VHH binders against F-box protein At3g56470. Designs and how they scored, part 32

Target 1, 367 residues: F-box protein At3g56470, of Arabidopsis thaliana (Mouse-ear cress) (q9lxz3)
Amino acid sequence: MVTRRRSKKKKKTKRKKQSSKEKEKYQTFINLPCDLLQLVISRLPLKDNIRASAVCKTWHEACVSLRVIHTSPWLIYFSKTDDSYELYDPSMQKNCNLHFPELSGFRVCYSKDGWLLMYNPNSYQLLFFNPFTRDCVPMPTLWMAYDQRMAFSCAPTSTSCLLFTVTSVTWNYITIKTYFANAKEWKTSVFKNRLQRNFNTFEQIVFSNGVFYCLTNTGCLALFDPSLNYWNVLPGRPPKRPGSNGCFMTEHQGEIFLIYMYRHMNPTVLKLDLTSFEWAERKTLGGLTIYASALSSESRAEQQKQSGIWNCLCLSVFHGFKRTCIYYKVDEESEVCFKWKKQNPYENIWIMPPLNLIDLPLFDHRI
Key: E = the ipSAE of ESMFold2; O = the ipSAE of OpenDDE; V2 = 0.75 times the mean of E and O plus 0.25 times the DockQ between their complexes.

## First folded at step 15 (VHH; framework vhh_7z1x_3)

Design r4 (from u4 with I58T V99Y; at its last look DockQ between E and O 0.23; V2 from the best seeds 0.00; counts 0 for: pae E 13.3 > 2, placed apart)
Fold by ESMFold2, look of step 15:
Structure r4 (fold): chain B 367 residues (1-367), chain A 124 residues (1-124)
Amino acid sequence: as target 1 above (367 residues)
Amino acid sequence: QVQLVETGGGLVQPGGSLRLSCTASGFTFSSYDMNWVRQAPGKGLEWLSDISGSSDYTYYADSVKGRFTISRDNAKNTLYLQMNSLQPDDTAVYFCARYDLSGSYFEAPTFDIWGQGTQVTVSS
């Protein structure tokens, strides 16, 4: 009788003391100073980062912030011989080989915001494809010449998505076709041809601050402003570097860059001054990371100094004696190669995965 | 009309040296990157070295780095390969090759003009 009251008090006292220690420990983790919280979270794998983001509002904001910085573009390759494509995450060194026969006969025209613009030259069918979600958005058919490029302004899920191409170039005129999402048909506009007479094609197109910038095969840069229905040719040409064998064009926050590629030498980066139209070589990327391939380029600015890949050119390697990919540190003049199936670099495309990557079907092993 | 002619090959003892020459005609030599490539008996082509048109940049395959030196004299339209510390595995036909720079910004270049080659034999 009296012994049982004493036993209950001991058990209750032990349970209360144990419960108090657990709450004290929980409060300690929640109230970490910002720099310590960032250090802890930065060491987490993606799955643990996502789980940690459910702890509280402060942890959620920190986890999501660092998660974005940890996420990098993937490479995609479409097989030339069957109906498969491969996605590769260089940061995790993991790949998926996937089959999607509905895209048989299609080629990639442009890549932006996790979407590919795909064209079938036999059927003239045009569609957007997201290789992570497998969503397709069909577009009206359009005949395209072999060397004709097409680009778009943003994801096709946006009501502001605009497709752009130059369909005809004559001595006197240039014909441009555009398509807004959900429009009935392509819009055609005709402008005076202000290009030099010795060019053939537009090779690179970048959308920046509401304007399409178009680089010709001879280095002439033109622009189309769809809001003003305005076409013009910019003065000047980027210098060809001796020994270069191609270039990529990219955009970040209104800045336009060219990256000259070499077979066996360090790449070089030029930046366009849009007020003077002069090109200047950059000795550093200033924290910008550029992911470049033949049909797309992506860029990522660092939000935090402790964010992994930083201040690098991430390039699909040109054919000739190099493997598929390099990371090049401009300030150290050094490269890091990694092995990923010896693919033709012109067929390897950088593409950004969605933020909810682990919830997508491609992490389902059935695919 | 466009031509590359290699000279300077021959027989050499292991550890010896040779200097290969490649004389160009029919094109503006200084506008092109030039290369040395070799083919050992029964094997495929092996790229060795590259020099830019201005001579500002040189690059070497790991197999020859430190032993071979590429150079050019644009006034004489001549490409050179100085080969030191030659080993039996260096026995091959050596070709000079012109790197094609006339393509678009977006097409991978190739070697479009080749010489007929010069034999180098390193005998024990």
Scores: ipSAE 0.000, ipTM 0.198, lowest interface PAE 13.3, mean pLDDT 74
Fold by OpenDDE, look of step 15:
Structure r4 (fold): chain B 367 residues (1-367), chain A 124 residues (1-124)
Amino acid sequence: as target 1 above (367 residues)
Amino acid sequence: QVQLVETGGGLVQPGGSLRLSCTASGFTFSSYDMNWVRQAPGKGLEWLSDISGSSDYTYYADSVKGRFTISRDNAKNTLYLQMNSLQPDDTAVYFCARYDLSGSYFEAPTFDIWGQGTQVTVSS
């Protein structure tokens, strides 16, 4: 009885070494934090932004969000020495070099509604210039003194556009010149001089609700109503602390603000009551940011407390011998410096960018 | 006579401290903002610090911020500059200067009165 020893074949269970392929989570650019993605996209030119928007939905959203209408004013630097122009967006901290050979010999006089008023002291030519579209609107020639201030009411594309300047102030008379859009010539108006005897120059001019407001270096406010051909000097003086060495005036939606600058003192902000014509000091701007320059000042209403630009004055100041640009928070009485070139106060101006930056020839990299 | 006279300069080792004084005469000292400016050999003038007439405001250049302290004693008509953590690069003639009150916001500040300066040498 041959007991057949059944050899139990030990089935070697091949332990499948599950190689834990550590899924190296290839951190694809798709998984970038939104803030970092925005930072990267913010550095892209528009052309590349558009390209980037085709990558994925997240990138698309980020790209589109950055295409948002720059509602804040931009700074134009214009050199008197080399006719160079530089555009700066303080919100994005972006610079763009601009070349305008057509503006050779011209100086900037004023800015409003995305347009520059340009003057050539050699040819006495005046023109409106849109730095974003390079559109030019010529005007009749006018001789102007170097320190003569000019202002205009709105974009020259409007038939209601009006230019204003004071061409002469004598002991007895003040001479005003106005130019309506598409007019053939300047209109001249002469009024009795009712300014103080120590009058020197008009420093600031703004347009509000059909009226030009003109501030003198002595703090007198005058108004000119073109519709009525009426000139008057207001009796009230803005309260000025001793030691003021400069001022800015701006208009926002019918409200007029005056900023006095001081050495070793914080600026003061005044608002004009248009009923009483009295100035009241303001400790808040009501959500406004004022972008101040020697030639003109812009204002923006902030819809949201965007990080750091609420109730601010954006302007240049001297620290020692160095002029720097700052944000001054009016309510906090604090300053934040931002990096910008050494600026001559008369070699820069704020300008409102167009709502549709996509249409800006500035971004036509026609290489 | 309107005059500013600096004192307190000298030789100091790196890391050392020095206190400069500037004595004013011939004008109402408290009515003027005062400055310290220096000139290193072969270099231009460098503004360092200023202080308001009432001492309520002070500013510093980045090069000296945190190391130098400007102060004044109006009763003594004296401006001070406390200099700490001195470096060889701080070697210069140091001047006291009065701001010109006529200066415009739109213009670079000017000084109408200067002292003769005091030499500060930082060397090992």
Scores: ipSAE 0.372, ipTM 0.675, lowest interface PAE 0.9, mean pLDDT 86
ESMFold2 (binder alone), look of step 15: mean pLDDT 84; pTM 0.847

Design r5 (from u4 with D56S E107Q; at its last look DockQ between E and O 0.01; V2 from the best seeds 0.00; counts 0 for: pae O 7.6 > 2, SAP .678 > .668, placed apart)
Fold by OpenDDE, look of step 15:
Parts: structure tokens; C-alpha cells; sequence
Structure r5 (fold): chain B 367 residues (1-367), chain A 124 residues (1-124)
């Protein structure tokens, strides 16, 4: 009985090597490098930034990081020929075209606290304008000469806002006009001219601690105290090196700085001692950055060396016949050129952006 | 008499080189910034290059940068412009001009003294 051992042919089930479908890691937008994500988010309007912040934690962080309170002044370019405005953030190197048909025929005169002083030479209209909110505060009309400088003390939303200008300088007299917030008319004050009789023009005006300081083209400093209706010319002159061809004056937290420009020398920075009324040269700004323009200058105190901008003058210079925007490091006596738009000193002005940029309609591409 | 006299102009083939000279007289040459400016037919004045009195500061227009070299010899009261890689578009009257040092920071420099110019023609 030959027991036929039926050899059970074990069917080797060929385990089909499941081709490892390379999980094409769908690189989701979630996995973008932070820098690239920030770059993308930086191109989003605020509204979309907010929307983007809801996508994920990483996007949220990136979005919030870009919402950083612009603490640095912005530059407004304005054309005298086509009424065009452009806002430039030097920190972000971003431009925004602005359209203000309501400002047709107006020129920029001064900037402070996020407001522009605007003047129409045809209608003699003056107004405060906030380019971020488009708010307008009209003032009484005033005839102004082309080269007449004006300044104001603070935002026109404050009841303490005071506008100041010198309307006339004659051999014998200086005429000052002031406008107080909500006043019906300009106040006129006339003082004896104590300036040196060498064709003085006021080139720089700043407000500090209740007083307007006025610098002439000859280096004479005058002060006007509105509260006292007092005018005086200070006897001291700032030390000026030979060959200076321009200057900027700015105020920061009660301190007054004067910057002299030279054709082939580094700028010099002077600080006014308000006790002695003497000027002293400064080799450091204590972390201050001054944003200089012909019409007005802004200043920013930085607590930390952010982005390498420390103890700097931000201004335009001529390199030959080409205007170039630079950061001049006062302590290092060095220049750093940035890719800035060419600017005419009289066709641009620094302006402080609002702290809450979130509500700025400016970045709404729909306007 | 204060005077600037340009020389060295002429006809040159494309790709060629030319050296212009400007001789100054009647003023302290080393105390002034000097410039080269050109005017092509039917075009306005074009600034080309600036050199300070001490030659410490030199600037070029983008149109000539890398091709033209400005220099000066104060002992000879002479300004030079070495022009290389000349193109037909470089055809112009070339002027040397003295900068008016009284100019404002807020304005482009102006020239108070000009030469009569020298013709440069770049043609095949």
C-alpha cells in the first residue's frame, strides 16, 4: 500500500512588492521655509494677512511678525507736476502708490506726528492731511511765499496744536503768524528784526517744549515762545566748517540737532545745549536715527540695534550729479547706500506712520 | 582771463579710443571740481563725469561708467577724459565745465565756466 505522499505544492504567493508609491510629500504651503513664507506674506494686504494668520500656527507667527509696528518713518514722494504720491517704507523697501484727488494743486509744507501740512498756492488754502486715514483739517487761508517755511507743534487732533510761520522779514521788523487749533483766524505778531542784515531766510523750523526754533541760512538761531508771545535771536552760532552747503534741523524729545552737509566731507552733527544755547559737535546720536528732508526731519530712538540702523542719518546726497539716498553712520563715519528711489529734496518728506497699521486703508488694494 | 579749452576730439571708429584734454587758465585749478559734459546732435546736455579738486571724489554717469575715465593733473592745469569702447551714440560735442562751488546742497551742482567744446564723432 504505497501511500502516495501528495506533495502539497505550497503556492508561493508572490507578495506583489507594493511599489512604494513615493508619497510625493505634497509640499503643502505649510512647509514653506520661514523666509519664503514671510516673503509671500509680505506681499499680502493687511486684510489678507489677517486671513492668512488663521491658516496655521506657522502662518500666524509669520503674519504677526510682519504686522510689526512700523516704528520707522516712511517717505512720501510727491510730484509737483502730476499730483502723484508714493509712500515708501525703507525698512521693508515697499512702495505704495497713493491717490489723493482732494489734494490736487496742494504742496507739502511740513510733516509731524503722522500729519502733513498742505498748501495750495492758487487758493491760499491750508489744511492738515493724514495720508493714512485721509482725514483733513482745514485752516484759515494764508498767503505764503514759495520759500516760506512753516511748522506745527503736534497733531491737529490735539487742542494744543499750534502752527507757526514767519511771513515777513524786513530791515526793521519780523512778522510772525500763528494759528491755534480751532481758532477762527491767524494771530499776527510783529517784532523788531534783530537778525544780522545779510539777507536772512529761515530754512529750518522745529518745535520743542513749547518753543519754535528757527534757523536762518546764515546760522542764526531764533526762538519764538507762543505762550509769552516772545521772540529772540540767540547770539551763538553753530560751529560750521568751511564749505557747508546745507543743513537740517530736527528735534527729538526736547533735544535739538543740527546737521551740516558738505560737498566733499562727511556731515557734522551738532546738538544744542538749551541751557547755554551753545552747539556741540556729536560723534554719536545715542541710538538715534535722524531722517532728514528739506521740509522737515524725523527722528527715531531705537533701543536695540535693529537692522544695522544705529546712530544714522538717513538723507539724500549728490554723488556727482546723481542723487542717492544713504544711511550715514555717525559713529563709524561711513555711508551705506540703499536702493532707494531717486528723490528731490523738495519732492519728498518723512512721515511717521501710525502705530496701528492694521486699520490703514492704504494697503487695501481695492482703493 | 578764466578759460577752459578742450582738445583731443576727432573722428574715431566704433570700438576705438580717444583722450580728451581740457586746459584751464585764469583760476586756481586745483580748488575746483571739474566735469565733462556732452551734447549730442538734437539732444540736451548730458553729464558724464565729475572729479574733485584733489581727485579724491570721482563720479560717472551710468552711460559711460566702465568705459570712460576722468583724471586731472593739477600741476598742468589739465583735465582729461579717457574714452574707450566708443560707440556711435557717443558722437557729441564734449565740454569741460567748472563747478560753481557756491551751490546749495539741495540743488544739483551748476557750472560757472565752460569750454568751447570739442567734437567727437564715432563712425565707421
Amino acid sequence: as target 1 above (367 residues)
Amino acid sequence: QVQLVETGGGLVQPGGSLRLSCTASGFTFSSYDMNWVRQAPGKGLEWLSDISGSSSYIYYADSVKGRFTISRDNAKNTLYLQMNSLQPDDTAVYFCARVDLSGSYFQAPTFDIWGQGTQVTVSS
Scores: ipSAE 0.522, ipTM 0.799, lowest interface PAE 0.8, mean pLDDT 87
Fold by ESMFold2, look of step 19:
Structure r5 (fold): chain B 367 residues (1-367), chain A 124 residues (1-124)
Amino acid sequence: as target 1 above (367 residues)
Amino acid sequence: QVQLVETGGGLVQPGGSLRLSCTASGFTFSSYDMNWVRQAPGKGLEWLSDISGSSSYIYYADSVKGRFTISRDNAKNTLYLQMNSLQPDDTAVYFCARVDLSGSYFQAPTFDIWGQGTQVTVSS
């Protein structure tokens, strides 16, 4: 609500005293050809991009448009001992610790599109939280069993946002509850459990191309189509069972990936074949960078002409008892480490910051 | 029978160096991450270092980083710890340990096989 932007100081008297050659040089620099300007701006770190955006309207538009392409996700961790959370930018190795008492007693259920779905199991309160803007969007209360999983389709600022929860799998039935924007109440649907006789729990959920894909701890993949109120168990199984803490699932442009994090092997990427529903190992990410965490994953296509993180898995892991964040290069089976993160890796969640990060109250550096 | 045997401990003066060896038998050594752990007199266990099966990943506790170097020779089924600039606080029994393969990188490791340990004493 409070703006941090200040009017720019104009240098009118100095311009009248400058030589003709110096004024022409400054105008030539400011009026670089568009493709050269984009090249220069694309090589700037964020702080210099923001400073460059203050030069003129043409530079401002170029700088802002390039920020969308170059931003990377951050890690968030919620303290178990007080009402604080930590935001950590691994690419710049900077952190920010924030206090937000209104979230006392809440836990994270899912993360997508810069938003967290938060639930308080004592009060049954449910809300969306944006940790960068600190906006909260309350949702209708819902009782949830301890092991239930929840997800959503897109940012709560969209009228298309759909909340989804699925109960722990039992031999007989699966209960699905959905909430669509402007609905009066939750919709409940019950389906015959089509999984094998082993008891399964759902551990990973992604929304892709209008449907929710739900993966169990034993490797069964199910699909829920909310537009058809349709549930089905798909035939494929990954080569190794996911377990409760062994993998992440993510989506990029309709493609679904599963990342194995078992100690007997290097981090491994599997891709779902959407025609056969078989999982196949990928030895390269094809320029894609995946930021994997238990409750959500973020991705971006690598730009071939800019420096930065590309073509890798970005993970928070234990190596020995050292807690670290790594960029793992699948095609080289190698990693680059960055600054040690002391919080438990499973509890770190990737989240995408908004485009105007520096202008937010949390990061105002111009005061 | 799966076995780990440490050698190379002994008495050394402050500032000195030692090289510990851990010989593995009864399992495919190159398939396992290996760790060094120590226990000072009357104290609990302290993790020191981790090395992956291929040596692609190496990590140290802050207390020993820069002074200790972990390495392995998979052809000889042997794990090493080179210890430099030893201090009296490094006095401990040093164990090599095999990381249990049943866990994930999101969990702290557990160890299913330990050596008998080798004593390192740093004293003038």
Scores: ipSAE 0.282, ipTM 0.679, lowest interface PAE 3.4, mean pLDDT 76
ESMFold2, look of step 15: ipSAE 0.190; ipTM 0.641
ESMFold2 (binder alone), look of step 15: mean pLDDT 85; pTM 0.856
ESMFold2 (binder alone), look of step 19: mean pLDDT 85; pTM 0.856
OpenDDE, look of step 19: ipSAE 0.011; ipTM 0.255
ESMFold2, look of step 21: ipSAE 0.170; ipTM 0.493
ESMFold2 (binder alone), look of step 21: mean pLDDT 85; pTM 0.857
OpenDDE, look of step 21: ipSAE 0.014; ipTM 0.292

Design r6 (from u4 with I58T F106W; at its last look DockQ between E and O 0.43; V2 from the best seeds 0.00; counts 0 for: pae E 5.0 > 2)
Fold by OpenDDE, look of step 15:
Structure r6 (fold): chain B 367 residues (1-367), chain A 124 residues (1-124)
Amino acid sequence: as target 1 above (367 residues)
Amino acid sequence: QVQLVETGGGLVQPGGSLRLSCTASGFTFSSYDMNWVRQAPGKGLEWLSDISGSSDYTYYADSVKGRFTISRDNAKNTLYLQMNSLQPDDTAVYFCARVDLSGSYWEAPTFDIWGQGTQVTVSS
């Protein structure tokens, strides 16, 4: 009776060590925080932006958002003490530090069409500067007084660009200097002084439809037609309420606006009738937003009321002894403050950004 | 003669209140914006508050906002500063000052007429 001891083969159940493959959550670029994604996309040229927009919905949205044509003016702050520049977009509440060593010693004089007119009081050099492209167009030298105002008609890339300034006002004569694009020298024109004798300084200059309009501190409006080499002082005075000692003048599509600033009173907006040369007070800007600075003012037509920036003045005001930047709604007579650096009226200027901001190296989103 | 005369200064304990007065003479008081300014020992002038001629608008420095109230009685040619919750740091000579109407909007307002000042001392 051979008891066959059935050797129970212990099946060693090989416990498959499930290697916990730590799902290394490969953070795909798809999962980038929106801010970082925008930062990355902001560094892409338009061509690459378009390519990036095809990656996924999130990227598409980010790419498109950065394609937004910024139509609103930006503010450039420039320090007199350290030659520093800062660009600020009020709509996006974004700032960018700018460094322009080539502008050392220069001051900003005027802004139009995305260009700055720059002056060096030590060397008497004038140049156009595009802060977005860093393009520079030098001009012939000109001595300028500290408070002397200058204006130009359009971007210096245009052959029609004309610079204008009043270099001298004497009891008997006014001296005007003009510079045409590609000219070798300044043209000098002298006219009889027909201004009122009480210490007239030109505070605001705008160009409209071939003519320079010059407003004095006393409210006299003078015209210079460069094509005709004609100078005239208009008889009309803008209505000014007592207590105003500051104003901004701007042009929009042939219309000229004057803003009087008051202490402890809302600003008044005037529009010039170019037929009668009379000023009329306006309670609406017709959909415009005016970005006002001491040196120059920009205007923007708003397409949609949806931005809440409709019929607004954007400018620096005194609240007591403190300067603040505000949006003033002309139609509502209401004010909204926005935070910005201490604004010396001569240390900031509005500038129109280029339509294609995507190609601008400026926003080093490294912050 | 154009003159401003401050009164109401004195010694007050911390947390106390004081009301300053400034009496104007020699000019149309209601036509001018008025201000309170102070100077602490060893410090420069500090603007505190202003009020429009018609009293429609008032502004305050951050240092005194919520504690001080500026007002005026044009019939009495008098400017007032109600000071509440006074602190030792409020120790100063307080001046009333008239805004210079000739000043440019491009610059901070200046004052053309000042009072002699009144001493405010906040001490335990």
Scores: ipSAE 0.059, ipTM 0.465, lowest interface PAE 2.3, mean pLDDT 84
Fold by ESMFold2, look of step 15:
Structure r6 (fold): chain B 367 residues (1-367), chain A 124 residues (1-124)
Amino acid sequence: as target 1 above (367 residues)
Amino acid sequence: QVQLVETGGGLVQPGGSLRLSCTASGFTFSSYDMNWVRQAPGKGLEWLSDISGSSDYTYYADSVKGRFTISRDNAKNTLYLQMNSLQPDDTAVYFCARVDLSGSYWEAPTFDIWGQGTQVTVSS
């Protein structure tokens, strides 16, 4: 009766009081000034940052902002023996090892916007793979030569995604193939070969400002504008020191960079003047950090003081039979504030993680 | 004449140590990355270690990491391999090799100059 109701009321009140104390603690953290909140969040490992972003709208915005400001590209490398891959965040020195047998026999062709373009040379299958969400988007088959490069314009989740490759270069003609989202088949276009000599190899392809830029192994730069179905060979040649051991071309905010690499000296950084199409050597990156690997022609470029590495070239290269990640300071303005992990002998590429990692399968805590 | 000459091989007991030397002539030694490679009886070549021209970077195969140490003395044009905790499976001919400067930075190295090799035998 009355004593029974008092007993239930006391127990219910005690549980309510404990729940209320817990909510009061969370609300106290929510009321922190924005600058103090950002200081606290900036000290969190990525996993804890993701968990903290679920607290409230204010914390979510602060956590996401700090991820974007402080995040670097990650490295991904694929095992040749067991269909596994590893994601490594060098800024937090954390890794995640994953297994995805559906990619057996595939190689990476290109990386952009957190997606990899994957190709199986035995079945001629193409697909996009997002290693963070594990989503696959299959594409129509296409035969590719081993040294044929392919690129895409944006994430395959966009209706404007376009794939581009040069399939042959003969004395008289250049043949390209493109594929737009939702098309039934590849489109083939043939243009007169306007290169000074018959060039069989495109070394680098990047997409910028609506067009594909293609660099040959001899330094000739061509442009393909898909909206106009227009191909042309641009004037000018990048100045190249003898003995270059490789190159990459990348884009940042509409600007095109070309880096020539050497075993015995620092890389040469060149910037394309988009009005004259002449290349100018740069002694500084002006706060830009560029990330490059051998497996894709696209590199991630960023301009951030707070990332722990700033105004540098970060390269995944071979030293001996071991692939490693190293950095080059380009001038006295360059900074490195964290220790880089030694890499294993597997292939590695740089890839940008998405802004919100907490909703990804690899961070799902229910498994 | 561009040349590499290895010395320091021999017979050693299990658990023992050896130090291999490789003297270079006919080229600017400090401009080249240098490697050690071995070939066990009846086996293919096995890469062991790499050292950069300035000595800023060293790299090791997993089979020898922690036991072998690569070094160089650019003033003496000499490459070294200190081998500790030797086991019978380390029995091989050991070669020093010069990394080809024309090779791609994106790919595993190729070697344009090799020494004749020096025999290392680990046996009770």
Scores: ipSAE 0.080, ipTM 0.529, lowest interface PAE 5.0, mean pLDDT 75
ESMFold2 (binder alone), look of step 15: mean pLDDT 84; pTM 0.840

